# VH-VL binders against Arf-GAP with Rho-GAP domain, ANK repeat and PH domain-containing protein 1 (ARAP1), part 14

Target 1, 186 residues: Arf-GAP with Rho-GAP domain, ANK repeat and PH domain-containing protein 1 (ARAP1), of Homo sapiens (Human) (q96p48r954to1139)
Amino acid sequence: ASMGDTLSEQQLGDSDIPVIVYRCVDYITQCGLTSEGIYRKCGQTSKTQRLLESLRQDARSVHLKEGEQHVDDVSSALKRFLRDLPDGLFTRAQRLTWLEASEIEDEEEKVSRYRELLVRLPPVNRATVKALISHLYCVQCFSDTNQMNVHNLAIVFGPTLFQTDGQDYKAGRVVEDLINHYVVVF
Short names: E, the ipSAE of ESMFold2; O, the ipSAE of OpenDDE; V2, 0.75 times the mean of E and O plus 0.25 times the DockQ between their complexes.

## First folded at step 18 (VH-VL; framework fv_felzartamab)

Design d1 (at its last look DockQ between E and O 0.04; V2 from the best seeds 0.00; counts 0 for: pae O 8.4 > 2, placed apart)
Fold by OpenDDE, look of step 18:
Structure d1 (fold): chain C 186 residues (1-186), chain A 121 residues (1-121), chain B 107 residues (1-107)
Amino acid sequence: as target 1 above (186 residues)
Amino acid sequence: QVQLVESGGGLVQPGGSLRLSCAASGFTFSSYAMNWVRQAPGKGLEWVSVIWGSGGFTYYADSVKGRFTISRDNSKNTLYLQMNSLRAEDTAVYYCARDSYDDSGWYFDYWGQGTLVTVSS
Amino acid sequence: DIELTQPPSVSVAPGQTARISCSGDNIGSKWVYWYQQKPGQAPVLVIYDDSDRPSGIPERFSGSNSGNTATLTISGTQAEDEADYYCQVWDSSDDYVFGGGTKLTVL
């Protein structure tokens, strides 16, 4: 892994959220909540890659302005950033425990387990997960317009956040659970 | 207005070294990535190297990796290209070009007039 | 690595429409930029982001990009448009990639 590849090596904001994540989430919140297929549609490869590199280099110097950046490029950059984290957002050490938690049948017990797991994450990871899930909760509130309900978002972000090839459905379930239970988990 | 003025070109023998400079004016130099692009006589354009505003990020074409070093002095609004171990195929007009910073595009919006580097025995 | 292919030359009569192609695998998924270079001069950006024109570039210049081909179109071509034209993209492997260039001759 090169310098700046890990989550903790990123430029951090006041709440321990990487500026790169904040920039993307903030832009999409402002410009992309009603965009059909947000996070499902891909941006142009070259623009996405360049944007991501710019953000990784100096996220504080990047100013995503409304109307100037295609929302799909920004969303693609965010997904790629999260996917490419060396240990993943939920850390390699805790990955399996998160997936196992999704198999808990009792909803109250499951929510309690997710709370415990969140506390075990490094502060930056915990803050980032909260910010991301909060954002996705907002996105799904506009599912009638953007066609991205909780399930669709989980399909997209499950493999991304847990760095799977899409074969493990439990990854999507974790994301789905976190979005559905956002208010009580966080 | 944006101005880029290259200098330092000349005749050099194979294996020799040369340092190019590009004086920038008319914009906040430190806020822009800067590039070197070269053009062999009668040939097309070839990107050589880029350095970002802070100077912390540099990238090179494979053809010059290990031989060329791009740098900048933001206090002097100057871009540099240190060329070592020069080869005949390095013969070209070398342009400095500003990388666009409009948050959506990655292109060369302004070019200097170029400086000729001739590598010959 | 992406390779951009341009025709070596294109000829057009004054007032006619010139079209210069830039071909590459899935180039439509990339942003294409076009530069004009007159003899003994530095390149000048004429199209960015496939179809946008910088300030000062005549409206007769336009660009499009889809599939495997980007096209620079010059409507009502004038004698002053005679120049070399280069397409360019950004690629993750090669960073900035130029086409071989096209010499536009106005007959």
Scores: ipSAE 0.013, ipTM 0.577, lowest interface PAE 8.4, mean pLDDT 92
Fold by ESMFold2, look of step 18:
Order: structure tokens, then sequence, then C-alpha cells
Structure d1 (fold): chain C 186 residues (1-186), chain A 121 residues (1-121), chain B 107 residues (1-107)
């Protein structure tokens, strides 16, 4: 896929996280945590694409305002950005190793393996994974209202983050594991 | 291999109720959103309802909202549709369909063979 | 909501190319999915993401999507391709929208 620039080629914030990721996550955290179906619902294609283009051109200049940006357009822009990364968030080089780790039966061993894999990611990728999973942990904390529990988030973000089709359940399993064990992994 | 088998269809009078079932096999059922899609005799396809993996999200077409309830039992790999206050226009073959997501959108990659619901006096 | 329009029928001789259109306002900004339904059978996915084939679908099936029209193309059409064909898009707010269907007849 000839997507956008690599993760490290993005404008980065103070935490070594792409500004485009921070803008979207911050907006959804402020305005979207109680929105029913957040991340499952898709925004309007034209509005999502226009927002994504603005963020790719100069994310620092983009100000997301309540009432002017629908949370589903912002969530779709974030998902599209992650899907469009040339090597994915977990990198093509490490993708299969992450998926294989999800098959480890012993939970303590699996968590330890995820920690090891995290330190092998490029610094920007590692920081972005932590920020995203931290955000998804917060989203599922509001699942009584937004209807997005860990399972539902894993269905959406597995394919998005690993750039796989919906046939590879291991991608969802990694995401689910990282959210469920957020405190001890990160 | 992926298999979806619907059951529970039949003849019912207007205002009646039916519960449809869809038995799933050959995949990790809880990892997929599931749908009901219907087709009136001689007509096209019409989406009815969706339920996500662990059942935390449901959504309905306007034509059935308030009358139909989608549910799932992941321990039995079974999808359900409770249909209440049935009307003649609900007469159709009802298919269960597995949802697939690939960041571009949502689509139906596997379908059951359907079960016929007839609503008639 | 987008409305999808398909011709009610298309006829083609064996070995010829069949083209089935799906028209919608700015459909080219959405991903299009195509389903084949043979008489008395359930639908089967034949094209996803505008132009990709699931495993097991013959290479003679292809798709395109631009502007206000998506097209399913079957080259070298065979008798077993005789079926109803439906286009589908994902619309906002979990809205799955189908076209009305096209009956392909292979004469």
Amino acid sequence: as target 1 above (186 residues)
Amino acid sequence: QVQLVESGGGLVQPGGSLRLSCAASGFTFSSYAMNWVRQAPGKGLEWVSVIWGSGGFTYYADSVKGRFTISRDNSKNTLYLQMNSLRAEDTAVYYCARDSYDDSGWYFDYWGQGTLVTVSS
Amino acid sequence: DIELTQPPSVSVAPGQTARISCSGDNIGSKWVYWYQQKPGQAPVLVIYDDSDRPSGIPERFSGSNSGNTATLTISGTQAEDEADYYCQVWDSSDDYVFGGGTKLTVL
C-alpha cells in the first residue's frame, strides 16, 4: 500500500508520539469516551479524508473543536492513519513475532514476552503503542456507556494495527492482551 | 471450515413472535461481529441487525428497531434473533452472516443458507 | 444515506465479458463489495474492497470503482456464473447498504 509517511517521519510531540496520534486521542478522550460505538462506527468518508489530509500536512496547526468535528470522523482518521503506515505500528519485521507471542499459554510468560518485544520496537513506535493502548484501556473503562469492551476494541484494532484481514484472530488477541494487562506491561 | 446454520423459521400470524438461531463452527466465533440479513421472496437483500464479539454493541435497521432483538451465546457459538410484533412485511428468508473488518469497511464474508419466516393470517 | 442502483438484468453470451454496474452518489469514495447469489442458495462474496478477490474466486471476476459508478466485470463468462449479483457499501453509523441486485443471464 502506498500510504502516508512512516511513523518516525511524522511531526512528533513532546512525548515522542506523532502529533496526529496525540490530537486524535486527546479529542476522543475529552469528547468521545461516552459515545456509543466509538471506534466501531465509521465517520463520513469525505469528512474523514479531509481531516486526515489536514493532519498529514501540518498536525500541529490542526485544532479539533467540539461541535465542529464529529468524534467518529476523528476516530476514523486515527484508524486510517494507523492502517496507512508503510510498515505498520508493530513493523513488518516484528509482526509475526508479536502474533506468535499471543499463542503463549502461560499468561506471565506471555506478558514478559510482550515487554521484551516492546523494547525492541523503534522508540517512536513503542511510545505510540503505549499511548494508544493506554487510551483504549480508558475507552473500555466506559464500556457500560459506550458499549466498547476489550473484545470489541480488539476486533477493530487488531486488523488496524497489524494490517491483517479479519481472518487472523491473533492480531485481536495481541490487542486484547495488551489492554487487559496494561498496568503490568507498560 | 466456516459453517453457519440457521433454524427456527416457520409460519406465524401477524403480531406473533419467533426466535431464530444460527449455529456457527469452523472459526473463533467470539472474535467476529455477526449479522442478520433478510430477503423477501423474489426481492433483494436487506440488512437487519448486527451484534459485536462479546455482545457489547448492537444496532438495528429502522424497519425492525424496537421489535427485534439480536443476541449471542459465545459459549454455544450461537447467534439469535428474537422477533416480536411480526408483520406481513417481515416475511423473508433470514440469513446469518459473519462480519469482516479490514479498515476500509465492514462486509459479509460468510453466509448461512437461511431460514424462512412467513407471516400470514 | 447513499442509494445504490443496479440494472435489473444483464445478458451475455458464453465466453463474452459481463459488466454489472452499481451507481451511487460519490460511490467512488466508498469501498464496494459484491455478492453472487445462485437460485436457491445463499449469497457468496466475490469481490471486496472494490477489486480484491477472496480465496477460491476465479480470476475472471474483477471490480472497479470510480466517481459515481462501481462495476463488477466477469471476463470469459461461463454458464455457472448465471446468478443474481448485489453490490454493497458500508455507510456511516453501521449502515450496510445493498443495491437492488442484477440478474445475469448467460445465453
Scores: ipSAE 0.017, ipTM 0.588, lowest interface PAE 7.7, mean pLDDT 86
ESMFold2 (binder alone), look of step 18: mean pLDDT 91; pTM 0.937

Design d2 (at its last look DockQ between E and O 0.04; V2 from the best seeds 0.00; counts 0 for: pae O 8.7 > 2, placed apart)
Fold by ESMFold2, look of step 18:
Structure d2 (fold): chain C 186 residues (1-186), chain A 121 residues (1-121), chain B 107 residues (1-107)
Amino acid sequence: as target 1 above (186 residues)
Amino acid sequence: QVQLVESGGGLVQPGGSLRLSCAASGFTFSSYAMNWVRQAPGKGLEWVSGIWYSGGFTYYADSVKGRFTISRDNSKNTLYLQMNSLRAEDTAVYYCARDSYDDSGWYFDYWGQGTLVTVSS
Amino acid sequence: DIELTQPPSVSVAPGQTARISCSGDNIGSKWVYWYQQKPGQAPVLVIYDDSDRPSGIPERFSGSNSGNTATLTISGTQAEDEADYYCQVWDSSDDYVFGGGTKLTVL
């Protein structure tokens, strides 16, 4: 898909990852891993909105220059893009199944269930989840500097990825579990 | 609609302990992070502590770290604050506040009426 | 480690415009929230995300934030607007930070 509001309707790279996601993740990986409060801090309203509008118009044409774009504006744009997806990253059809999996008491059983659920996602969604969780794993590796450990990232991304009106603790637990078990799950 | 009702305040001596409760209704309690904010008599607002959804993530102001413990029971829709080693400077009205998040930031959209804690001999 | 400074008091005549400032280093890069507290009552959110108004808050309340100053503006100020007003931000070092409060008097 070249243009649209759904994940599969976005401009995609060769690996089925939306260009808008890749642009934001790549920039933050290069420039933001040591930024204190990354992803929990917000960008300035007008700059975030203008950046997101540019990315939605033509993500391939947007060049995020080191030092020119504020990291918090880029992180806010990415979060808003993910939150605004009509079907969500984990899809409306599978949302409750993912949230239910987070309640499994046995850790090995829970990890196995997440692997099964990943196989069921559409290819674009699965590739995007892997890319995003891989990135968040890298962010928490710098947590002594950026203050964003696994728990902090889960707090931010749980509601964002599962598009809950509240801060559903199950959504945060899914994100935390996926980061903690990245090697085994992916 | 949304209701937050604090209880457990009272008079306590320095070094003593109190446990505050906040009963929540009118919303899905387990879907919201919750906070305690205090206000000393005639003074401004000061954030004290916060707790996320399931209680797996807690935050504390430096002034209360190691002395206060925030917790929640989602099955009873209740937020708690265990206050130990109380000092005169902890004297305040303690408010229960519901956290809200959008992609812009974090803020308190609903507050309880508060419960008074007085620390003196 | 942001510190938010508000004037202790502001006085306005009825029907005039009140402006309550909240000063902090680079506060324009943060989202600002405003709370109203009438005597003996709990705080009430009146502005979120710098300038947005929750349902039920009169249109005379507005906000702005740029540079080192955020401002709560009340146009056509009424006697019922007499209250203490607090600004607040979230900061990674201190979490939730409040200003010292401003008492608005409408004479």
Scores: ipSAE 0.028, ipTM 0.588, lowest interface PAE 7.1, mean pLDDT 86
Fold by OpenDDE, look of step 18:
Structure d2 (fold): chain C 186 residues (1-186), chain A 121 residues (1-121), chain B 107 residues (1-107)
Amino acid sequence: as target 1 above (186 residues)
Amino acid sequence: QVQLVESGGGLVQPGGSLRLSCAASGFTFSSYAMNWVRQAPGKGLEWVSGIWYSGGFTYYADSVKGRFTISRDNSKNTLYLQMNSLRAEDTAVYYCARDSYDDSGWYFDYWGQGTLVTVSS
Amino acid sequence: DIELTQPPSVSVAPGQTARISCSGDNIGSKWVYWYQQKPGQAPVLVIYDDSDRPSGIPERFSGSNSGNTATLTISGTQAEDEADYYCQVWDSSDDYVFGGGTKLTVL
């Protein structure tokens, strides 16, 4: 039997993080941090699809080993999973409020606003956002090698996480802000 | 079936205290943020207070801040509202209201039938 | 701080379309929620996220939100639709904000 489509219906780990997210993030952390264009490059469609289907069916039974899975297939599976979430990672009802927060000019106020919005997320969503942003923070630490700085990651994940077509720059700004202010926001 | 049942309402003098309870059933109580919303006789709806999930975060309307305390006991599936220093303007039907699960605290998907609090000398 | 303004009352004949407005500055950038309250009863959610309808709510109920005005529309209004209707948003300054409510009378 396949798992539910919503984030809360997924197999959850001890920290309320979906196992599917954990598996992908863990693998990329181990094998993909220095990969040029990580998260920007697309995997093979068929491999990504099969991996995603396996993860959605039973993420706990999926074993990702170095050399067995291409990092771009795993990253593509993660992005697709996040993109296809019903209501999105930040929830449908809260989407615009997050985007609006990105327009706050005062950095301290903006950080405070993001904290406020985070605590209002469901526990699974909040945990997932924290895990993902933490991971992206780690990825950008290797930007000299992987060519994925905060801005580039934001360009990729903005549309993904907010389910936009890239026309709304605010989505990228939210992600950029969260990565840049990771230490103080989380 | 989701059910919310308020209790504890009654007549109290100005400056007095009252504790409301809301018994929840039909859902995993600890997975939802909960709220109190009140309605003065013949008036509109006013949000009073909210508490999220395990109870680590609480919020209050300015009109009740410092006087009211929201809490919850997830082991008992019960929401509470401790009301101190009550005023005449606190007279209202107090509703227990659940936040939506997926949208966490932006609106109220289920309401109790309310309990009447009357503050009068 | 955002303030939501509703007309105090709206009247409609049975079978006609009722429209209840909720006005606020840039309300179109916020998600709007609508509640129905019949006399002596608790409020019931009838519209969430501007236009989505909870299970059990008749299809004749619909919502829209644009610019400075959100609208609850009841097509083919029935006698049982007579009630008070409240719009609501969440605001960072005011937290949960309700409109003043609109009494819908079915003539």
Scores: ipSAE 0.014, ipTM 0.570, lowest interface PAE 8.7, mean pLDDT 91
ESMFold2 (binder alone), look of step 18: mean pLDDT 91; pTM 0.923

Design d5 (at its last look DockQ between E and O 0.75; V2 from the best seeds 0.00; counts 0 for: pae E 6.5 > 2)
Fold by OpenDDE, look of step 20:
Structure d5 (fold): chain C 186 residues (1-186), chain A 121 residues (1-121), chain B 107 residues (1-107)
Amino acid sequence: as target 1 above (186 residues)
Amino acid sequence: QVQLVESGGGLVQPGGSLRLSCAASGFTFSYYAMNWVRQAPGKGLEWVSGIWGSGGFKYYADSVKGRFTISRDNSKNTLYLQMNSLRAEDTAVYYCARDSYTDSGWYFDYWGQGTLVTVSS
Amino acid sequence: DIELTQPPSVSVAPGQTARISCSGDNIGSKWVYWYQQKPGQAPVLVIYDDSDRPSGIPERFSGSNSGNTATLTISGTQAEDEADYYCQVWDSSDDYVFGGGTKLTVL
């Protein structure tokens, strides 16, 4: 895979999750859950870029082990990968509908809407969203240690996942909602 | 339109205290980290302090640690800087600056016009 | 902590290309941001992520970063470009570092 490839063109694991996403999430789960400011802190540009290139070249051959990679480089690689998806994780076609869903006031209706939208996603996208949100849910469980509560994660991943420059707060709200309602949405 | 308006600057004696405010509008305040950056007369820019949207992360430059306290009230879209034990070297225009994130780094995409703090006997 | 060094002043004739350097150890491994500050005004972001321009910033503004030097380039410099320019990086220690600033004079 190369930069600019669609999500479905990536090396996929057994659960239709790109191996690149799995490798990063797995490593962060093992080594980064208690890291203060995880995903908030950025890795070094050169290291992050090299890692991302390696993962894009052949994610299956990349073995991330504790002590070999800085967790912030891995997290930055993951975020950049997600940001650079041609259509974004939620697809260009469905982007606005996701953002609009965040404005629904009734929580049950909102959850229902998110479920509907998830079904509209391509299988690989849906699987990836689930895996990522699951992971972020896990991360926020350690917020007392890593200081990354749901809101902080939403601030980071909103622009990343919806490929915005941070001007649209609805992106963060979607991520926040998905994390908060992970159990009932997925 | 994003707007940041600082207030609270003025003349204060060494050892005195001052509280700055920054009123934000035109964006969802709670989803942005905010910062104070100061500029001494005829000098360059110096980052002073930053606070994340949830208020969980607070950062300070070494030059102000222990003396300054950053805070925010998201319900009022307002950023604060409590400055205690002020020194002559704290004399500067204090800017409120919004922290932007592109997944590559952190920078200041919008600035207020600043408020002047003068510490002099 | 990284230190960013800028020339105190740069002069350019109208229509010529101005180049402002920002030097730091391995600055190429960091994202660099540039701000323009005119007299009596607040800073304005002109370049982010080494080379990207915010909306409203003229195309004559460009940036590059490699090795130990980041560069802000203003092609076809105009009189209104006369200002102080600051480079900035973010440190993983949650610190923001500015260069000393460069006064650009348009002759």
Scores: ipSAE 0.184, ipTM 0.725, lowest interface PAE 3.3, mean pLDDT 92
Fold by ESMFold2, look of step 20:
Formats: sequence, structure tokens, C-alpha cells
Structure d5 (fold): chain C 186 residues (1-186), chain A 121 residues (1-121), chain B 107 residues (1-107)
Amino acid sequence: as target 1 above (186 residues)
Amino acid sequence: QVQLVESGGGLVQPGGSLRLSCAASGFTFSYYAMNWVRQAPGKGLEWVSGIWGSGGFKYYADSVKGRFTISRDNSKNTLYLQMNSLRAEDTAVYYCARDSYTDSGWYFDYWGQGTLVTVSS
Amino acid sequence: DIELTQPPSVSVAPGQTARISCSGDNIGSKWVYWYQQKPGQAPVLVIYDDSDRPSGIPERFSGSNSGNTATLTISGTQAEDEADYYCQVWDSSDDYVFGGGTKLTVL
């Protein structure tokens, strides 16, 4: 448990992912998969910030219950947590390498490169990427209802995960590629 | 470097139809949500419609629901607005605007020069 | 849904500070965006996320947002700043909401 800034400084669950991430993903999976515009919509600023502060202080003590937390506040808290990581989910050291991999024209070669890059991430980061991409794969499975297909999720999570100032097609491409190739990459 | 060029405006009678186009260049069009925003003569800005990069998620202001249809062709880097059952109050300059995102919300980082639609008999 | 109110006009002398308000119920809980529109031209983004400047926007442009009021501030106002200014929020109900606009006149 920690009030730390980096991903590895967070409280971790049994599966080596931060409890903050698990709590938010679990809640969205239970209550949010059919919510129209999930992750596209933003929660209320004050509610999102209070939730995020509670999770940062002691994520194990926070219990998200249907009817007491709006799904958009939880999704916004998760996005803000990822955006605010000092070193980022893909780490400062590897950021450019990930973005350059998205430019590989041959899909088989690109997928192989992503697998190699995943192995080089710190264990907590790698487990968190897998858990997050697995979750987003599930979200897009409900895209007929929630309207969030792979491309739309990449528009949101590209800037969030790579901490860009706005849309960056390479950041979006990495996220889209990881979701589209989830089975073979992970 | 980013360029948005609208076309298809003109004079049309009440009850008529027009199709507006916006040609995009200088960025990867399919990765951006796109919007139409209008400005009646001497008035302020009014959001009209938006569409996400894949063309799936579409949304409309209440004033145009059921009459206007937004669409895009990502292979031609072009945004469209089909305007049916036009009324005098639809008279405006129509701007194509590119969406941008932060964790806090969405805003328009680039705008075209606009195309004038005049609805008059 | 939030309604945004701006004064119709603001006048300042060159070199003085202009302040353009954008009022809305609890607007401080939302992020505010500002656009400049010169006559016969398209709008241009000048402030995003309440107070951040896009590349190429002069440092004399700044913004703040708290309580029920967001404010665009132009210090050392120049003749080229004469324009209409619009505030905008994104509502969690999928709405882009614009203020009515403020005409800034530089004497």
C-alpha cells in the first residue's frame, strides 16, 4: 500500500496488478459494459477526484457498489490514474519504441515486435497492460450496445496511455493493434 | 498543416435538401471524431452534429434530429452532413471542426473556413 | 444541462488588461475552452482545460475557472486581439455547450 507516484508503488492484488486498476475494471465489467459511450463520457470532476483520492489512499478499503457510484465517475477515475502516472504505463524509457513499432507495415512482424516489447516491461506494467487490454477487448464485444468499438476505444486510450497532448495516430494505433490482436499477443 | 475545407453550401428553398462535404488533409482522418458547428448571421456558435472515427457513434443537437444525417468516408478523408427538410432557421455558415480529447473533456482544435447555407423562398 | 452566459461586449484601451467572463451554474466543476473569432474568419482555440495555451498562442492570454465563473484574461491587449470570444464546455451528457460570445473592442 502506498501513496506513491509510480505503478510499482501501488497496492497490488494477487495477479500483480494495482488494486486501483482491478477495482475500476471489475466495476465497469459488472455494471458498465452496456453503458452507451462508456469511457467516451467523462464523470463529474469533483466525484471523480474524490473517488480517485480514496483509491490512492487505500484501494483495498474502497468497495464500489452498483447504484452508489456512477459508471462514468469510475471510468474517469481509471483514465485519470493512468494519465497521471509519472512514468506512464509503457514507461518513459520505452515510449518511443512502442510508438515506432506501430509503424511496422507487416502485421505478423508488428505482432511479434509487440510480444517482445511486452516481455521487456516491468512485471507490474506488463500485467497491467494485459489486464487493461483484456478489459477493452470485452468492452468492444458489446459495441453494438455501448457504441465503443476498437477504433473508438483507441481514440480515448491512445492519449491516456501514452500521455500525449492530443490525438496521436501512433498511440491510437498501438492500442488498436493490441486489442485487435489480443489473443496472439498475450 | 491540418486543413479542413467545406463545400456544398448554397441557396435552397424551405423543405429542400443539401449535402455538405468537408475535405480533410494533414492528419490521419480516421483517428479523429469530427463535428459540424453552425453560426447564423450575426449570432453565436451552435453545435450541430458529431461522428466518431469509425463512423459508428453519431450524435445530434435536438434542433436537427431526424432531419440531418452525419456520415464520413474514411477512404476519401471526407465528412458529410445530409440536411433534409430545411427551414429558414437553418440558415448559417456551417463549419467542419476536428475534435480533440483530454481526460476532462472534448473540444475543437481545428476549424474549416465554413460554407454558407441560405434557406429562403 | 449547463447554460453559459457571457457579456455581449467588452472594451479596453491598448495595453490594458481585458477580462471576459463566462458564467454558469457550478462551471468550476467543468473544464472550459475558449475560442477567438475575427471578422470573416473561422474560430481559433486560444485556451483549453481552463488555463492551458495551445502552441502559437501569445502568453498574454490566460484563463481561470472557479465557482460559477470562468474568465479569459488578455494582458497588454493589442489591436489584433479585437475579435469575438466564445467559451465552451463539454457536458457529461454528450453536449458541447457554447456561451453567447463577447465582442472585444480595442480602442
Scores: ipSAE 0.047, ipTM 0.626, lowest interface PAE 6.5, mean pLDDT 86
ESMFold2, look of step 18: ipSAE 0.035; ipTM 0.601
ESMFold2 (binder alone), look of step 18: mean pLDDT 91; pTM 0.921
OpenDDE, look of step 18: ipSAE 0.158; ipTM 0.736
ESMFold2 (binder alone), look of step 20: mean pLDDT 92; pTM 0.933

Design d6 (at its last look DockQ between E and O 0.09; V2 from the best seeds 0.00; counts 0 for: pae E 15.9 > 2, placed apart)
Fold by ESMFold2, look of step 18:
Structure d6 (fold): chain C 186 residues (1-186), chain A 121 residues (1-121), chain B 107 residues (1-107)
Amino acid sequence: as target 1 above (186 residues)
Amino acid sequence: QVQLVESGGGLVQPGGSLRLSCAASGFTFSSYAMNWVRQAPGKGLEWVSVIWYSGGFTYYADSVKGRFTISRDNSKNTLYLQMNSLRAEDTAVYYCARDVYKDSGWYFDYWGQGTLVTVSS
Amino acid sequence: DIELTQPPSVSVAPGQTARISCSGDNIGSKWVYWYQQKPGQAPVLVIYDDSDRPSGIPERFSGSNSGNTATLTISGTQAEDEADYYCQVWDSDDDYVFGGGTKLTVL
């Protein structure tokens, strides 16, 4: 039987984060933080697809080994997984509310609204958002080497997480805000 | 196999208090958000409150804020509603409902049979 | 704050098609859920996510949602379908919102 396509139907690790997300994030944290253009560059299509298929089939059985997997193939698999979620990471029900929050001009009010919205997410979604944004915060800490500052990461992950065509600037603003305010929001 | 059984309803005077219970069985109780929904005699359904998985998140309809408290004990598979400062408008059948997050939304897949609360002098 | 409006009653002859509307400002951008409640019974989910049927719900039940109106449709209506029907949405300001209910009578 299929593993399932929704976030709540994924195999979960000890931290209640989908194993597929944990595997990719852990590998990139160990091997990819200094890789130029990480997340911006695309991996090879066939390698990315085969990796994603194995992770969807049984993420617990997949072990990413340094030297055997290119960091760009792993980052592409993670992005593809998140973009393909049926309900999306922030859920259909909350999507517009998240995007509207990005337009709040007062930064303290906006941060408070993001904290409120995080509380309203399903537990697996909330844990996954925290883990992903924590990871992206770490990625931008190495931006002098990897060239991926907060803005560059927001351009990539806004459309990916909100499943848009990339023309909705509000999606990028949410991601940028969450990374910039990581310590206070989470 | 899923069962939700409410209890604790009854007749009470305005200003009084009642505590409702909902005993759950046939599923992993701690994996579901739980709700109270009420229905006044001859009227429609009105959502009252929700409590999430571990009990850390609660929300209330404006009509009951400050008077009602939702809680749960996952070790006993039981949902509670403490109702204080009761008013005639609180007269209703109170349903316990299991909240389901699937694919794309939040909805109620299983309901108890309800317990009647009557507030009158 | 979103308000959901349903007709108080709908009557159909057995075998005919019943249509129960649920009107709300831009309801087409929200997921709509439908519940059936027979006298003395708890509500039962009959449609979720606008148009999907839970296991055990007959194919004669269908749903649609666009613009300002969601519709529950029962084709080939049977006597056992006589009940009250409620639409429901989730809204970020008010959480769960129900329509006022529609009594379906099968003559």
Scores: ipSAE 0.006, ipTM 0.456, lowest interface PAE 15.9, mean pLDDT 86
Fold by OpenDDE, look of step 18:
Structure d6 (fold): chain C 186 residues (1-186), chain A 121 residues (1-121), chain B 107 residues (1-107)
Amino acid sequence: as target 1 above (186 residues)
Amino acid sequence: QVQLVESGGGLVQPGGSLRLSCAASGFTFSSYAMNWVRQAPGKGLEWVSVIWYSGGFTYYADSVKGRFTISRDNSKNTLYLQMNSLRAEDTAVYYCARDVYKDSGWYFDYWGQGTLVTVSS
Amino acid sequence: DIELTQPPSVSVAPGQTARISCSGDNIGSKWVYWYQQKPGQAPVLVIYDDSDRPSGIPERFSGSNSGNTATLTISGTQAEDEADYYCQVWDSDDDYVFGGGTKLTVL
């Protein structure tokens, strides 16, 4: 990984959330919550790439306004950013432990384990996970309109956040659990 | 007053087993993660293992992984370390230490006096 | 993997200032903790979060951390301060990492 590619090397806003993540999440919250297939639909490759490059160069200088950017380009930029994190959002060291936690049958025990795992993450990672899951929780509240329920979002973000090819169902399961139990986990 | 008292140390042959205990008092035991840290004679401190609040999560140093098992009984305010397949390099004073998390890191705010484990033929 | 390097020994005359360094790659971005260990005794936390002192630790103990070096400073060093000192950090990849320790001798 090149310098500046890690999550902790990003421009950070309040509460240790990378500005790049904040910009994307904020825009989608404002303009994309009722967009059909949000996060499932792909943006245009060239537009997504240019946006991501701009955000990576100087996220603080990028101001996304309603009508200027297609929500699918912004959502694609966010997913790509998260997918391309050198150490992943859940870190390489903890990745398998997260996946294993999804296999816990007792819900109370599982929630407790996720809480413990969150505390074990680096501060920036933990803050980012919380912000992202909070946002996804909000997105699924509009599932009747955007057609993105918890399961659909988990299918999309599982492979993205755990950097898998979609073959391991546990990745989606973790995301699904975190969204479903957002209030008690975070 | 926080107190941690280790016990169970002794002399054991290579390949043998030993179980250490740490009796905790003066605080809500179940509200803290607990650790084992060891120190070989004349050497520095080495983290060994941690067990989190409910006992559901355990982590180990690579040097002891697969051989040592950390556990706890919150009803007895006791921490345990089951050591199997002991090696000469496991010879050390073993400390139990209370774990504290603040903002960005974990550290040990209270330590026991330690118990000596000697692995020798 | 993060590694913490300490000088094996530091000597100071009574009343003088002792400085013990703990070097690590970008250690300034992490919280550093310091422990004092006297002969035949358990370690005692003397500094947490780079510069904070637990209750009961003398004010002559202070800590700083920036760049690649954390420093434990003992002002007006006393004979009772003779001990081994260890720095420690936590990392999500490497868990708990200790420095090699520094033996402080009060001459």
Scores: ipSAE 0.009, ipTM 0.574, lowest interface PAE 9.5, mean pLDDT 92
ESMFold2 (binder alone), look of step 18: mean pLDDT 93; pTM 0.940

